# Ledger of designs, part 5: VH-VL binders against Photosynthetic apparatus regulatory protein RegA (regA)

Target 1, 184 residues: Photosynthetic apparatus regulatory protein RegA (regA), of Cereibacter sphaeroides (q53228)
Amino acid sequence: MAEDLVFELGADRSLLLVDDDEPFLKRLAKAMEKRGFVLETAQSVAEGKAIAQARPPAYAVVDLRLEDGNGLDVVEVLRERRPDCRIVVLTGYGAIATAVAAVKIGATDYLSKPADANEVTHALLAKGESLPPPPENPMSADRVRWEHIQRIYEMCDRNVSETARRLNMHRRTLQRILAKRSPR
Key: E = the ipSAE of ESMFold2; O = the ipSAE of OpenDDE; V2 = 0.75 times the mean of E and O plus 0.25 times the DockQ between their complexes.

## First folded at step 4 (VH-VL)

Design y1 (framework fv_flanvotumab)
Fold by ESMFold2-Fast, scan of step 4:
Structure y1 (fold): chain C 184 residues (1-184), chain A 120 residues (1-120), chain B 108 residues (1-108)
Amino acid sequence: as target 1 above (184 residues)
Amino acid sequence: QVQLVQSGSELKKPGASVKISCKASGYTFTSYAMNWVRQAPGQGLESMGWINTNTGNPTYAQGFTGRFVFSMDTSVSTAYLQISSLKAEDTAIYYCARDLWFGEYYFDYWGQGTLVTVSS
Amino acid sequence: EIVLTQSPATLSLSPGERATLSCRASQSVDSYLAWYQQKPGQAPRLLIYDASNRATGIPARFSGSGSGTDFTLTISSLEPEDFAVYYCQQRSNWPPYTFGQGTKLEIK
């Protein structure tokens, strides 16, 4: 699989990750490096923009909520400097308005946090003629997060401790969430 | 500003117990595992194990079960190492160090160390 | 289970010289190998992680290389503050992490 993935990536495998959640950033960077990407990371809008200006990458993953500003500013610089850059934006709890704004500014796709390395890889490598339209009935942040948690829970064979590890959350918090009925 | 601040040096008699603290600040305590590392006088670094700060579950390296107990208190962002039935061979500097999830990450921040001396 | 062997045990050099320190693993650790520096009376300091990545704030004269079982830490031109004990650590197996015994870098 690693051989197939490296071949699919093409000659330029540069990937810029921008996120101010250092544990998440480092974990994702290691996972992406294993998949054949050549990594550079940034923890702020200023750092992300500097890298985008100096060394525009073939791929980028940008969190939209950064301590020093909006990650959309990094997306704009990336698109201007390298029109063929594949840009995936990350957003907490799946805000529809934020996702639409990111795509209109130049992002290729968006994913709701928490997102795993497989989801990120598939989003970066996917080829599409058109962008997916926003849902007709917007889901609440609670609904998006609940569905993501349930998905991970099933993937972990309903093992609460393993699911908590994958989502980087306290087991008791996860138990409380799993005990609730689905949000609207 | 990430800091790990350990309790002060201890002088104990053989057979006594000691409890060392490691107080974390500047980050979310439950997002990083806390590791314990021992360094005996004139020797190198020896991993003792770690505690998963999200679940409270400790994992001990071979040779550090029984008399050694890792615990934590999330309300004060503090990890603890307790050593029971102290022996002269337990004389060492004990370090806490931050790591991310089950040895997936490196030890990027360390406490200053706590010297434990066991003498009659 | 994985044993890390460092060599040489002691390396005596002068400021301005190049230092090369070796770490050998008993089994492949892929690229999951870190290097630490420890000065007397101080806690260890992370220098290199994942075999070749410099930690934040570490000078460019420090570099790491290798994969599998054979790893090298290189200091291109020694500064007086570089004389210390250096440890390698593997991170690829289920914890606890294993440290090498260390290499002491001392002034001639």
Scores: ipSAE 0.000, ipTM 0.428, lowest interface PAE 18.4, mean pLDDT 78

Design y2 (from s1 with heavy chain Y100L Y101W D102F S103G S104E G105Y L107F, light chain N52D; framework fv_solitomab_arm2)
Fold by ESMFold2-Fast, scan of step 4:
Structure y2 (fold): chain C 184 residues (1-184), chain A 120 residues (1-120), chain B 106 residues (1-106)
Amino acid sequence: as target 1 above (184 residues)
Amino acid sequence: DVQLVQSGAEVKKPGASVKVSCKASGYTFTSYYMHWVRQAPGQGLEWIGYINPSGGSTNYADSVKGRFTITTDKSTSTAYMELSSLRSEDTATYYCARDLWFGEYYFDYWGQGTTVTVSS
Amino acid sequence: DIVLTQSPATLSLSPGERATLSCRASQSVSYMNWYQQKPGKAPKRWIYDASDRATGVPARFSGSGSGTDYSLTINSLEAEDAATYYCQQRSNWPLTFGGGTKVEIK
């Protein structure tokens, strides 16, 4: 039920959506509002940064490619203003490296466009360090996964067991991946 | 292995300035936030501020804003905290600490500490 | 600022006993981190995200809690566990620490 969904989100349901595709932004905002979030929207880096400074939200969804600049600038401000903000970045065609950079800067997760409200909600509420499935390109997908795994591995002091726990992965599977060279 | 090595103890008079260093090794310096935390003698921990070494963005606790400045030198993988207009209540051991991951704000490695004593 | 209140201030126990350290937040927080500090030494990572043990932390340590109430439990105290333990919140700016609980071995 809607009441049950609202309960699952916790007390602070504020959500900032940043995307310069106005039709997409409006559709997503309406869908997220139905899921219990309290919305503010921005269509530019400047507007997104202003809202993040003045009213830092509990949740944020940020497109990385905006008309006036890189959505990473919004991610930085969000992380600075509210350390526990759950930030999901959206990537379009050809933006995988930027999405990985966003996670390194402080984004919680990333999603490939097109992304629907169900995918966005799951990413915002997910516990743990797992990235969503990589985009359709096999080479890009392998590279993104490898970089994420290496990032978590370094973060865990190169402790295989702790890394496997963080990634929700079998230890043996992780060992095989770490033994391989970087994908192309 | 990850190491954070800090500069030696300092004794300063009120109103003076001091610059403390924290040299990082064993990891990609620009991939992790660096925080500063202080501890007055016999007291608890107080968060001071952080820097993102990649972009240079900083954030400070209100208690030190305007007097303390955090900087980095990427070529030497070193973070600095400059304390100005020192007061006796700034007497503390100052620690640098690495963030586990951006946004985690869990300090996984700590420097050994630099004691700054402010006395007249 | 979110204020973290730790209790008791000091806990004196014998080896083999169970210690429970409390950390209460002035408002709801998402998770709680814990650090161990021995005299004259820098703090060490201990527990993060309420219940995850840091690498090298013995299994006798466990963290739990949600909302405003968190705890760190040592199931069977050992001499090497004598230290001050600090909780730390990351849910709101600025980051804040509790006042610490000193665990002493008799």
Scores: ipSAE 0.005, ipTM 0.472, lowest interface PAE 14.6, mean pLDDT 79

Design y3 (framework fv_praluzatamab)
Fold by ESMFold2-Fast, scan of step 4:
Formats: structure tokens, C-alpha cells, sequence
Structure y3 (fold): chain C 184 residues (1-184), chain A 121 residues (1-121), chain B 112 residues (1-112)
């Protein structure tokens, strides 16, 4: 089932997609073209940076893990060349700390993979005056807690003792959480 | 070698409390990162996870059954006990206990033989 | 809860032929530590489940090379390159990314 999202795009509809998963990249590009964006795609940090330098887009979606390096390098070039660019970073499910780092260096927002075209579109246009839509997939309190813990852990440079102090948590409890995966 | 064995009643009446014991050898719940869980399988149906207990007495329960479940351990006896309150015929199943490693790469790497519990009047 | 869906549910196979079982999760099983928390178990007739594959693609001790696992995110596959008589049973995938740990419905592999 495809649903068309009716929204107003600005005069510049240029969108750069950077991801080294070619099937995913092609599928997402087609979906975004149908939504009115003018697409350019890249499968590497090097290609993404080249496009960002030569033709900085109004919108960008950048995967953080690429075969030749970190997508954050593309984010930095995009922000430097076009300060008004709306940049959404894609991160592996549960890699929230990396996404937080991306926002700190200039990304507008982040989404966890897998992300569909509707989620990407909403994130790209979040600066609009529209009321935020209710979440499609609400997270449990346990999941929100887990992501908060991962974020604090990364901010403490992965120092377990410092993280435990900041979260007012027993070190052994934190060690278990960090060793296991996310709750629902 | 690692072995686990379930024990308990084979027949329980509706509304009663079911108590199952897992006795194991070849590992200890005093070892950091070691845990034991309970999984059940109604006749002809899929596996359903119930609860885990770990070396540090941390306990995890299936949310849908949490109000009816209690898991405890006796580290000195190498035993883990699962209690299910207010049983009904839908709780008829083969109950398994299995080892879980918190810091390891394995989940439920060794299983007991299972014990069939029938809930009937 | 994460829902695990297996296909097919019934898999008749001629001995010596390959077999493939699909497992799909309702959300990604990839953790921030880089691992997909997807596991495969085999339950032979009248026996307890036994671990076959851990973390998507790693064979458990004693598991023949005929078995291989692959996939990432939400789509996973268990393959048997040449089915033998001893491979008969019900195969289950399980996610351990979050509690409650959930199993697929099971795929019953039978010799035709």
C-alpha cells in the first residue's frame, strides 16, 4: 500500500541520497521522485562529498555507515557549503549515539533504519509550521530508557563508571544493559 | 557436560498454582553472565518465552504473563524455580528450561528435555 | 512485541535437494553494537529444541556445514544445501533484540 503525502515543497526540490546499499538507494530514490523531489544519488563518501561541493542540495539523506568511510564527512561538507540544507541522517537501528553526534555537527534530524519514504519525507520537512504528527511506531518506556542510556554512554566516551554516576544507576545494571540489546 | 532437567507435577487443576524446578549441571549461576530461562510449547504450537533469571538475581518476564509468573534461583543447589499462578487449560504445554549467556553470543544454547504439564479438571 | 513470521510453514523436500526457510521480523533486529539478534533452532520429532545458528550466520558447535544463515535488519534466511533424513523437524527463528523474546510459528521440514 502506497499513500501519497500531499505537502508543499519549496522552489528548490533538490535531494541528495547517500547510501551504499544500491537496491535500497534505487527504491528510495524512485519513491522520493514521485513525491516531487529532484534526485541525485551517491554510493560512497567520496561521491557524496563531490556532489555536495559541486551542487549543494536543498535536502539530503545520508547513511552514516558507508564502505569508504563515515557519512558524517558528507554532512560536514553539506552544512559548510549550504547552511540552509535540511539534512537527515540514517543510522542502523540502535545506533542512536552516532545519530546524536551527527546532529551536533550539523544534521537537522535522524532516522533509524529501516525507514520508509513517508518517514524520510516527514523528517526532511520537519521545519514546517505543521503540528508534529503522532508517531507511527510508538516506543515503549523501556525502549526510550535504553536509547537514553546509550546516548549518555556515548557522551561519556563509553566510560561505564561515569555513565552509571550520571544515570544514578548501579554499575552492574548498566553493564547488563550495555551488553544486551534494546528493549521494545 | 552441560545438562538441564525440568521437574514438577504432570497434572494440575484449573485455578491452582504450578511450580516447576530446573536442575542443572556443568555450569553455575554464580558465574558472571550466566542465566536460565523458561520456554513453553503447547501441543502442536510454537515456542513461547516465559521468564529469565541471571547470576545477579536480575529477572525478566513475558509482559503478558508477568502478573502470574515468579522466577527464583538457588545457586547452591543449581536450581531455578518457575511458579505460575491461577492456571487454566491454555497453560497446558511442555515446559523447557534453557541456559542463557548475558555476555556471550548464545541465547538458549542448552535445553532440558521438557516436562509436559496438563491443566485439566 | 516484535512479531516473527516464517515462510513456508510446511516444507516437503526430496533428499539431497536444497531447502530454504525465510524469517521476517516486524522491526529491525540490528543492535547498536553491530549485531543482528537473530537465532535459529531445530526441534527434531520428540526432542527438545537445539541451537543451530546464532547471530544470523554463525553455526553452533556440531552443526554441519550444510546449514547456513544469512540476512540483516528484518529479512533472514536459513539454507540447507543438501537435505538429509536427520534434518527432519521443525525450524524456529527467534529474536533476542528485546523482551519478550519471540519465536516464529515454525517451519516443518518433511521428506517427500
Amino acid sequence: as target 1 above (184 residues)
Amino acid sequence: QITLKESGPTLVKPTQTLTLTCTFSGFSLSTSGVGVGWIRQPPGKALEWLANIYWDDDKHYSPSLKSRLTITKDTSKNQVVLTITNVDPVDTATYYCARDLWFGEYYFDYWGQGTLVTVSS
Amino acid sequence: DIVMTQSPLSLPVTPGEPASISCRSSQSLLHSNGYNYLYWYLQKPGQSPQLLIYEVSNRASGVPDRFSGSGSGTDFTLKISRVEAEDVGVYYCMQALQTPYTFGQGTKLEIK
Scores: ipSAE 0.000, ipTM 0.437, lowest interface PAE 14.8, mean pLDDT 80

Design y4 (framework fv_concizumab)
Fold by ESMFold2-Fast, scan of step 4:
Structure y4 (fold): chain C 184 residues (1-184), chain A 120 residues (1-120), chain B 112 residues (1-112)
Amino acid sequence: as target 1 above (184 residues)
Amino acid sequence: EVQLVESGGGLVKPGGSLRLSCAASGFTFSSYAMSWVRQTPEKRLEWVATISGSGGSTYFPDSVQGRFTISRDNAKNSLYLQMNSLRAEDTAVYYCARDLWFGEYYFDYWGQGTTVTVSS
Amino acid sequence: DIVMTQTPLSLSVTPGQPASISCKSSQSLLHSDGKTYLNWYLQKPGQSPQLLIYEVSNRFSGVPDRFSGSGSGTDFTLKISRVEAEDVGVYYCMQGTHWPYTFGGGTKVEIK
């Protein structure tokens, strides 16, 4: 099983796990290491974002409910830094609507907790499977985010460094966003 | 000017359902996250639900997760809260509020509120 | 959940005199992004809450300079340098650093 998974993973096996349930995080990390992944773990939005900015992984598993904020903030940074990252979000009881929305923002798939290592691995490596349909909306999540960023940018007197600090974003990512036309 | 007007409150028996609405005007509705915050008879404020500007992301505290659903219709500048399996503890004035979530984490404008009473 | 404790429960102030309200959190509100998401709201009698101060010390648009916020970590203070009749109401602190968002129990400010 591990042998086959290592073959399917390709050259980049980096995996970021973000969850504030330390016992669960440690158990899952060990299981994923045994399956051939190279792990980094985070227990908060801040730690997850820092790793995503510094060392964007090929694979990520992110819990949406974190003590210091919303795991979606980590998902957005991952998608912006590494568009080809495969992102699986984990959600607790009753949070399926939030998880489905995370897919619309950039997550590849979602799983309800409790989830075991086989379920996580399958979701990360899924081939040719369709994602759940996103909720119907007249404006994309990218455009809402872009408009929020523009508002903060004006509030900061068009100072890129200050805006990046205020939004807790990498300066380079912000410069790329500001250089683009509004999303649809 | 920013205006938020709630409606749909009323008297309902335990186990019943209510749908609250909030009509927004004076700003680009789709560019802001929106939240529901309730105030109990004891005057305690409790955050109830948040929805992203696009409607793609929704968030709830454990106390209402699975019972309440938040949605929006950006074409109509309207926010909704569907409340199911209501309990006496859900009795409160429900406010819709504009949410500066995404790095700001506060509510800048609130509606006038709509009263929900759950009683036998 | 983060517990927010406000003191005093109520204050009776002579017009023109200062008032001070304390808000204490059960955990530090310093977010890992370097910001502290501690906000103050005022609810005037018969009205909805309105934003007064955000991120510890920033006055919201239209809020008079007699209002000031300060603090760090777990201890925060809202000060009114000279209380006016229009300042009567219930003041609430709120934290946005930790999920879920939580509010203090409120401090009622009345004129003597």
Scores: ipSAE 0.000, ipTM 0.446, lowest interface PAE 17.9, mean pLDDT 79

## First folded at step 5 (VH-VL; framework fv_teclistamab)

Design d4 (at its last look DockQ between E and O 0.40; V2 from the best seeds 0.70)
Fold by ESMFold2, look of step 6:
Structure d4 (fold): chain C 184 residues (1-184), chain A 121 residues (1-121), chain B 108 residues (1-108)
Amino acid sequence: as target 1 above (184 residues)
Amino acid sequence: QLQLQESGPGLVKPSETLSLTCTVSGGSISSSNYYWGWIRQPPGKGLEWIGSIYYSGSTYYNPSLKSRVTISVDTSKNQFSLKLSSVTAADTAVYYCARDLWLGDYYMDVWGQGTLVTVSS
Amino acid sequence: SYVLTQPPSVSVAPGQTARITCGGNNIGSKSVHWYQQPPGQAPVVVVYDDSDRPSGIPERFSGSNSGNTATLTISRVEAGDEAVYYCQVWDSSSDHVVFGGGTKLTVL
């Protein structure tokens, strides 16, 4: 690694990487190993949760979109099993609201792809007061999701079926969300 | 198994535009970990990177070619394309498309078979 | 304007070790990638990030990078290793890919 990068690892150097892109996962794992982490990898939500339950790591990097579900489920298990786990979520183009939600439910930070291993390491080791701020007009994760759904609903002229299709959710789920009051 | 295939005219007249398409199969071009690149090789010569594109439309171009190059992506067709304007005989080469695995820099982890483009009258 | 310099050719006997160098100013601060191009074929990456191998590349391919020199090492060379080998970096000062000029490996 470049000598101008100084990162302080804790005594526990365990790092779980969760991403279903095997070539990327392998490249990132090797890069993080060179930076002093002890790696475990998972290519699915199910694998990630199993490792988080059995051997909760000191650090985690979790991709939010996985073939078998949402990486937020892994973040939730990590926070439950190891409250001091440093969790960075990786997000792709157009998924910023989901990344903000991940931070609100317990992820330490988020990072937009494409990213490099130094940026990932910096995000894992940054203190809470050093976290990148959420997008302007910060709100609770529930409030952010609720307002996003309301915006899409209005864009679809309050058509529930079209809104559900745009949000990739079941119509009945959307109806329940639309009937609830805005989260505080 | 991800595969890349170049297609386009094998003969281009001087001063015209060379136009090639790369079709991606066995995987998605809308992958957040990858750029999609064009590399050429004049007969008997070395490799020259032309440029690369991210599926959002962001590009990097070789400074020596930048004034003549346009790379574009069509995610609905799972394709990306190269246009090289004002060609001369010096642009005769085998043209490759490649997948570029990004982690702060990239390397070309999957290559197409290449297609020869000849610039001649 | 970053330049990578490779020897034009290297010859080795079968079973011996080939070493192909890639010279560049402070190349040790960059990640170096290596490609094999057999005659008439597309290149294939054999080493990335200085020393790591993609799946399917045998352990006899290895790499190192420090100072001003990166080296691809091929141990127990076989006739099938005869190819042109290119090194490649990303030059962050101008945001572009640079290839070396290529080294033809001849297996005697």
Scores: ipSAE 0.762, ipTM 0.902, lowest interface PAE 0.8, mean pLDDT 86
Fold by OpenDDE, look of step 5:
Structure d4 (fold): chain C 184 residues (1-184), chain A 121 residues (1-121), chain B 108 residues (1-108)
Amino acid sequence: as target 1 above (184 residues)
Amino acid sequence: QLQLQESGPGLVKPSETLSLTCTVSGGSISSSNYYWGWIRQPPGKGLEWIGSIYYSGSTYYNPSLKSRVTISVDTSKNQFSLKLSSVTAADTAVYYCARDLWLGDYYMDVWGQGTLVTVSS
Amino acid sequence: SYVLTQPPSVSVAPGQTARITCGGNNIGSKSVHWYQQPPGQAPVVVVYDDSDRPSGIPERFSGSNSGNTATLTISRVEAGDEAVYYCQVWDSSSDHVVFGGGTKLTVL
């Protein structure tokens, strides 16, 4: 997205992006630069921690799932080195538990992937308990539910029984849902 | 490095269902930054997006094809598939699968080599 | 539906600069991506997000996007640049990937 949105950045515009997906990282970095951030990037937990330790940024976006470990380790370093750092964690799995854990250890907010640069920016710059504006063309409730179910299903290695248990659903109900197309 | 490969029959009869599979290698289809798309190109014509799927099963379809298209993903096989029902000669095309990098929009950063599917009696 | 318009063909002599345009309503507010498709081959992205280049793509390839027109510029054109070039956007209003009609670049 090439939308020009005006955001109020602090005097320190330093932003650390941590993600082991290079194409994504590059693309996000450029998008955030266009929004006024001064970027450093890391492609691993080790690199993220090193940067966080050496030059703690004002802002950080951290993928929780990295090849060499958990992005939460980077979050911990950031919280220690710079308690006022605005940290947004990204997660592809949408696990509420992981997101909650991230916030408990000091993350400002979390976003489930896929996310865009605007969402990331809003999350980074959100003040207080203000909720971000609703997205254009938000998913229907049914779509959100369906996607959630599908995600959990995949995370359970497509074990219907385990999925049903975790979702507190009847197995039969889950099977019916899984047999249907994605709602709009 | 990531590679995509289309597979399926090169010939389909009218009114039947075209079925193709894209096999992803050198990377996981469960990457959270990507959708997985199908694009086709009729002989001598331009590119037409068919649809894309996220590893969770979420899909986007070309409205003009939505009623006939089904895209699915099999994370266990690292594959995603295309079904196009009720095909006609107009559906003859080279079909490509691609990885769609998402950041609020798509661009296709990795493509398969494409497979020609001819609809003929 | 959102529409992208490209000239059907552009011709350029070797060593010269080719410019391929992609027109769309307020396309400047969108991210434009460009693909090169050599004859008989799959498309390859040469420019993404208006002006960024993937690794391995020569600096001769550049992009710009403003107003109602995006432009792919190929400087110091080589014979190997002969291909069909497509612009592409995401239309968020319809959740649709839209391609231009393609421009055949001929190197004279």
Scores: ipSAE 0.848, ipTM 0.939, lowest interface PAE 0.6, mean pLDDT 92
ESMFold2, look of step 5: ipSAE 0.552; ipTM 0.820
ESMFold2 (binder alone), look of step 5: mean pLDDT 93; pTM 0.951
ESMFold2 (binder alone), look of step 6: mean pLDDT 93; pTM 0.946
OpenDDE, look of step 6: ipSAE 0.843; ipTM 0.936

## First folded at step 6 (VH-VL; framework fv_teclistamab)

Design e1 (from d4 with heavy chain N33H; at its last look DockQ between E and O 0.29; V2 from the best seeds 0.66)
Fold by ESMFold2, look of step 6:
Structure e1 (fold): chain C 184 residues (1-184), chain A 121 residues (1-121), chain B 108 residues (1-108)
Amino acid sequence: as target 1 above (184 residues)
Amino acid sequence: QLQLQESGPGLVKPSETLSLTCTVSGGSISSSHYYWGWIRQPPGKGLEWIGSIYYSGSTYYNPSLKSRVTISVDTSKNQFSLKLSSVTAADTAVYYCARDLWLGDYYMDVWGQGTLVTVSS
Amino acid sequence: SYVLTQPPSVSVAPGQTARITCGGNNIGSKSVHWYQQPPGQAPVVVVYDDSDRPSGIPERFSGSNSGNTATLTISRVEAGDEAVYYCQVWDSSSDHVVFGGGTKLTVL
């Protein structure tokens, strides 16, 4: 069957993985290494952008929801630095519109979590001509940022001062964001 | 840093429902790479997986127990729970909760300390 | 239902190598994980995905998986390695976790 075709790596086997969950990052990195990729890993938006700027890879897997920000910033740098980079974004449950937005700005494909290493490999190596059209009701960039802020807030046991420190923003700014309803 | 703590009654009467809660601290139960599982071990015997839950509510259950088991998650409390109905003495065991790291299958990379539940009159 | 078979016990002298087997039909096509359970304690994972080690697990713990047998190998065995060891897989045909029966490692 055509779906059973073996996908071959290109001559450049470099792969950047960006995810702030170290156990997952290590497990995925080992799994992708066994599949022939040469790995670099990043646990933050800042680290991911630095690697993408200095050593733009042939392939990337980027988690959109990171502790220090939005993985879309890494996707943008990757696309600028290496137009032919194959970028797969990982999305959480209920964040499909964010993944569609990532595709519109240059990601090659998206996958919902929890991830399967075979699915990731297939998505990175797919040789299709076009991506599916995005749904008509994509999530806004404000909603993605708001979801990230809410996640960090809950991790800090709803401590505004600690949350502001982790997000590197002024406490009053965070209070204004938390006081508003979820963006559409 | 991530810690799991089982809680619930240590003694349950036969035919009643065993009910346990696992509290997650030092991390979020809404972590997209993980399932959250229950495993038990009768005294002096081996490990038996009971089931696992994703924070969305999706579950996997041990086929041998599935008719009696309900696992649920409360993301607002960072907790997940086990209910095992119609218990007998055979359900006496140490009950562990665990974090299950997924990549097409999973393994339990963090375990609670375990809690003994005895089924007796 | 899928079955994993382990020997009930293995004895080894300190400094020697212990090998603990986990038998299963076509287990080589599955990812095998290994847990150490010291007496009176919760299990901890020592090898995952056949041969990978979590942070903090000494390099003397290693694993292999081929055909119908997975093996946990512990070189330069120490008294602190005395524990029960369990293998575990995910059975994708029925979506459930299977543990082996456990192997008690005795360090003489």
Scores: ipSAE 0.767, ipTM 0.903, lowest interface PAE 0.8, mean pLDDT 85
Fold by OpenDDE, look of step 6:
Structure e1 (fold): chain C 184 residues (1-184), chain A 121 residues (1-121), chain B 108 residues (1-108)
Amino acid sequence: as target 1 above (184 residues)
Amino acid sequence: QLQLQESGPGLVKPSETLSLTCTVSGGSISSSHYYWGWIRQPPGKGLEWIGSIYYSGSTYYNPSLKSRVTISVDTSKNQFSLKLSSVTAADTAVYYCARDLWLGDYYMDVWGQGTLVTVSS
Amino acid sequence: SYVLTQPPSVSVAPGQTARITCGGNNIGSKSVHWYQQPPGQAPVVVVYDDSDRPSGIPERFSGSNSGNTATLTISRVEAGDEAVYYCQVWDSSSDHVVFGGGTKLTVL
């Protein structure tokens, strides 16, 4: 985190961060300021859209899941107001489809949460339309699957039957999985 | 304002399992930017990280305790829990739960008040 | 395993500046966080990400980190600053939260 990475920022260093978590937003904002960005922050879709409309930035980081709505709405406004804006969207592991949708509508890239300031900076400043390189130690497929199942389970208020239905799994199979510790 | 509160028995017998729960209030445990951690402090000693859990159930454990530690999360109750098996006198400590902010690494910005757990016959 | 080394104690007179060091191999490449723990209380973060302060923490508290040493600096020390201070890092090579041994700051 404390590594000094040198990135070439454009003449316009304006960066909009949209996230409804204040502590995270503050921490990320400071991290990005240290990297040379000029920050504006928004804690809601409404605020993000307002800022994007009034002062479209050169760069933007947008959480797709916000308390008051979908961050995609902010992405749309950014694309309308400033087509050259480099937009990175933050997404959870269970929202890959939404991330893909964001890229289709003009996001530069997406990052899975949790992400760090280096990853964000790299994604913002990356040349070309290349996906970020795979991590050196990627999560195992089993772990990814397990986490996905756990997330869906929680989203279903820990209703096994509903979870099984949504995951197109047998209830007993799901119960077995939920009874196991997270794989590495 | 986010608050964390530890709860559980203050006395555990040797070889039994220490079990604690941290109740989170004033905020949701289902945040994508936080882990939820357990830290302990033996009397008169320093801080030792036990482990942390993400709301998805993903965990990190102290390697020295990994074989005995289980951390779990209950989003419906806005709680997460610690189980430490096969306890000995060396496990006597004040146990803290904390919120861990993640931005490529952890730091703990909110702590519980801690609860003393004594391992004794 | 990654190890953080702190002096066991530091003493300072009121109004003076206290410096608490935290040594670690190439710690300058890591983010260092500092906690204050008054007697009988839970730790409180006073500096995070080497040099940032949480809201409510006085400007008297500052941090730096370079090379193999991170430093917590407390200027114009007050009696209320007497506590044990811990440095902490995340070791990505072992996925481990590492604390220093703690430094007891005594205000003379």
Scores: ipSAE 0.808, ipTM 0.920, lowest interface PAE 0.7, mean pLDDT 92
ESMFold2 (binder alone), look of step 6: mean pLDDT 93; pTM 0.950

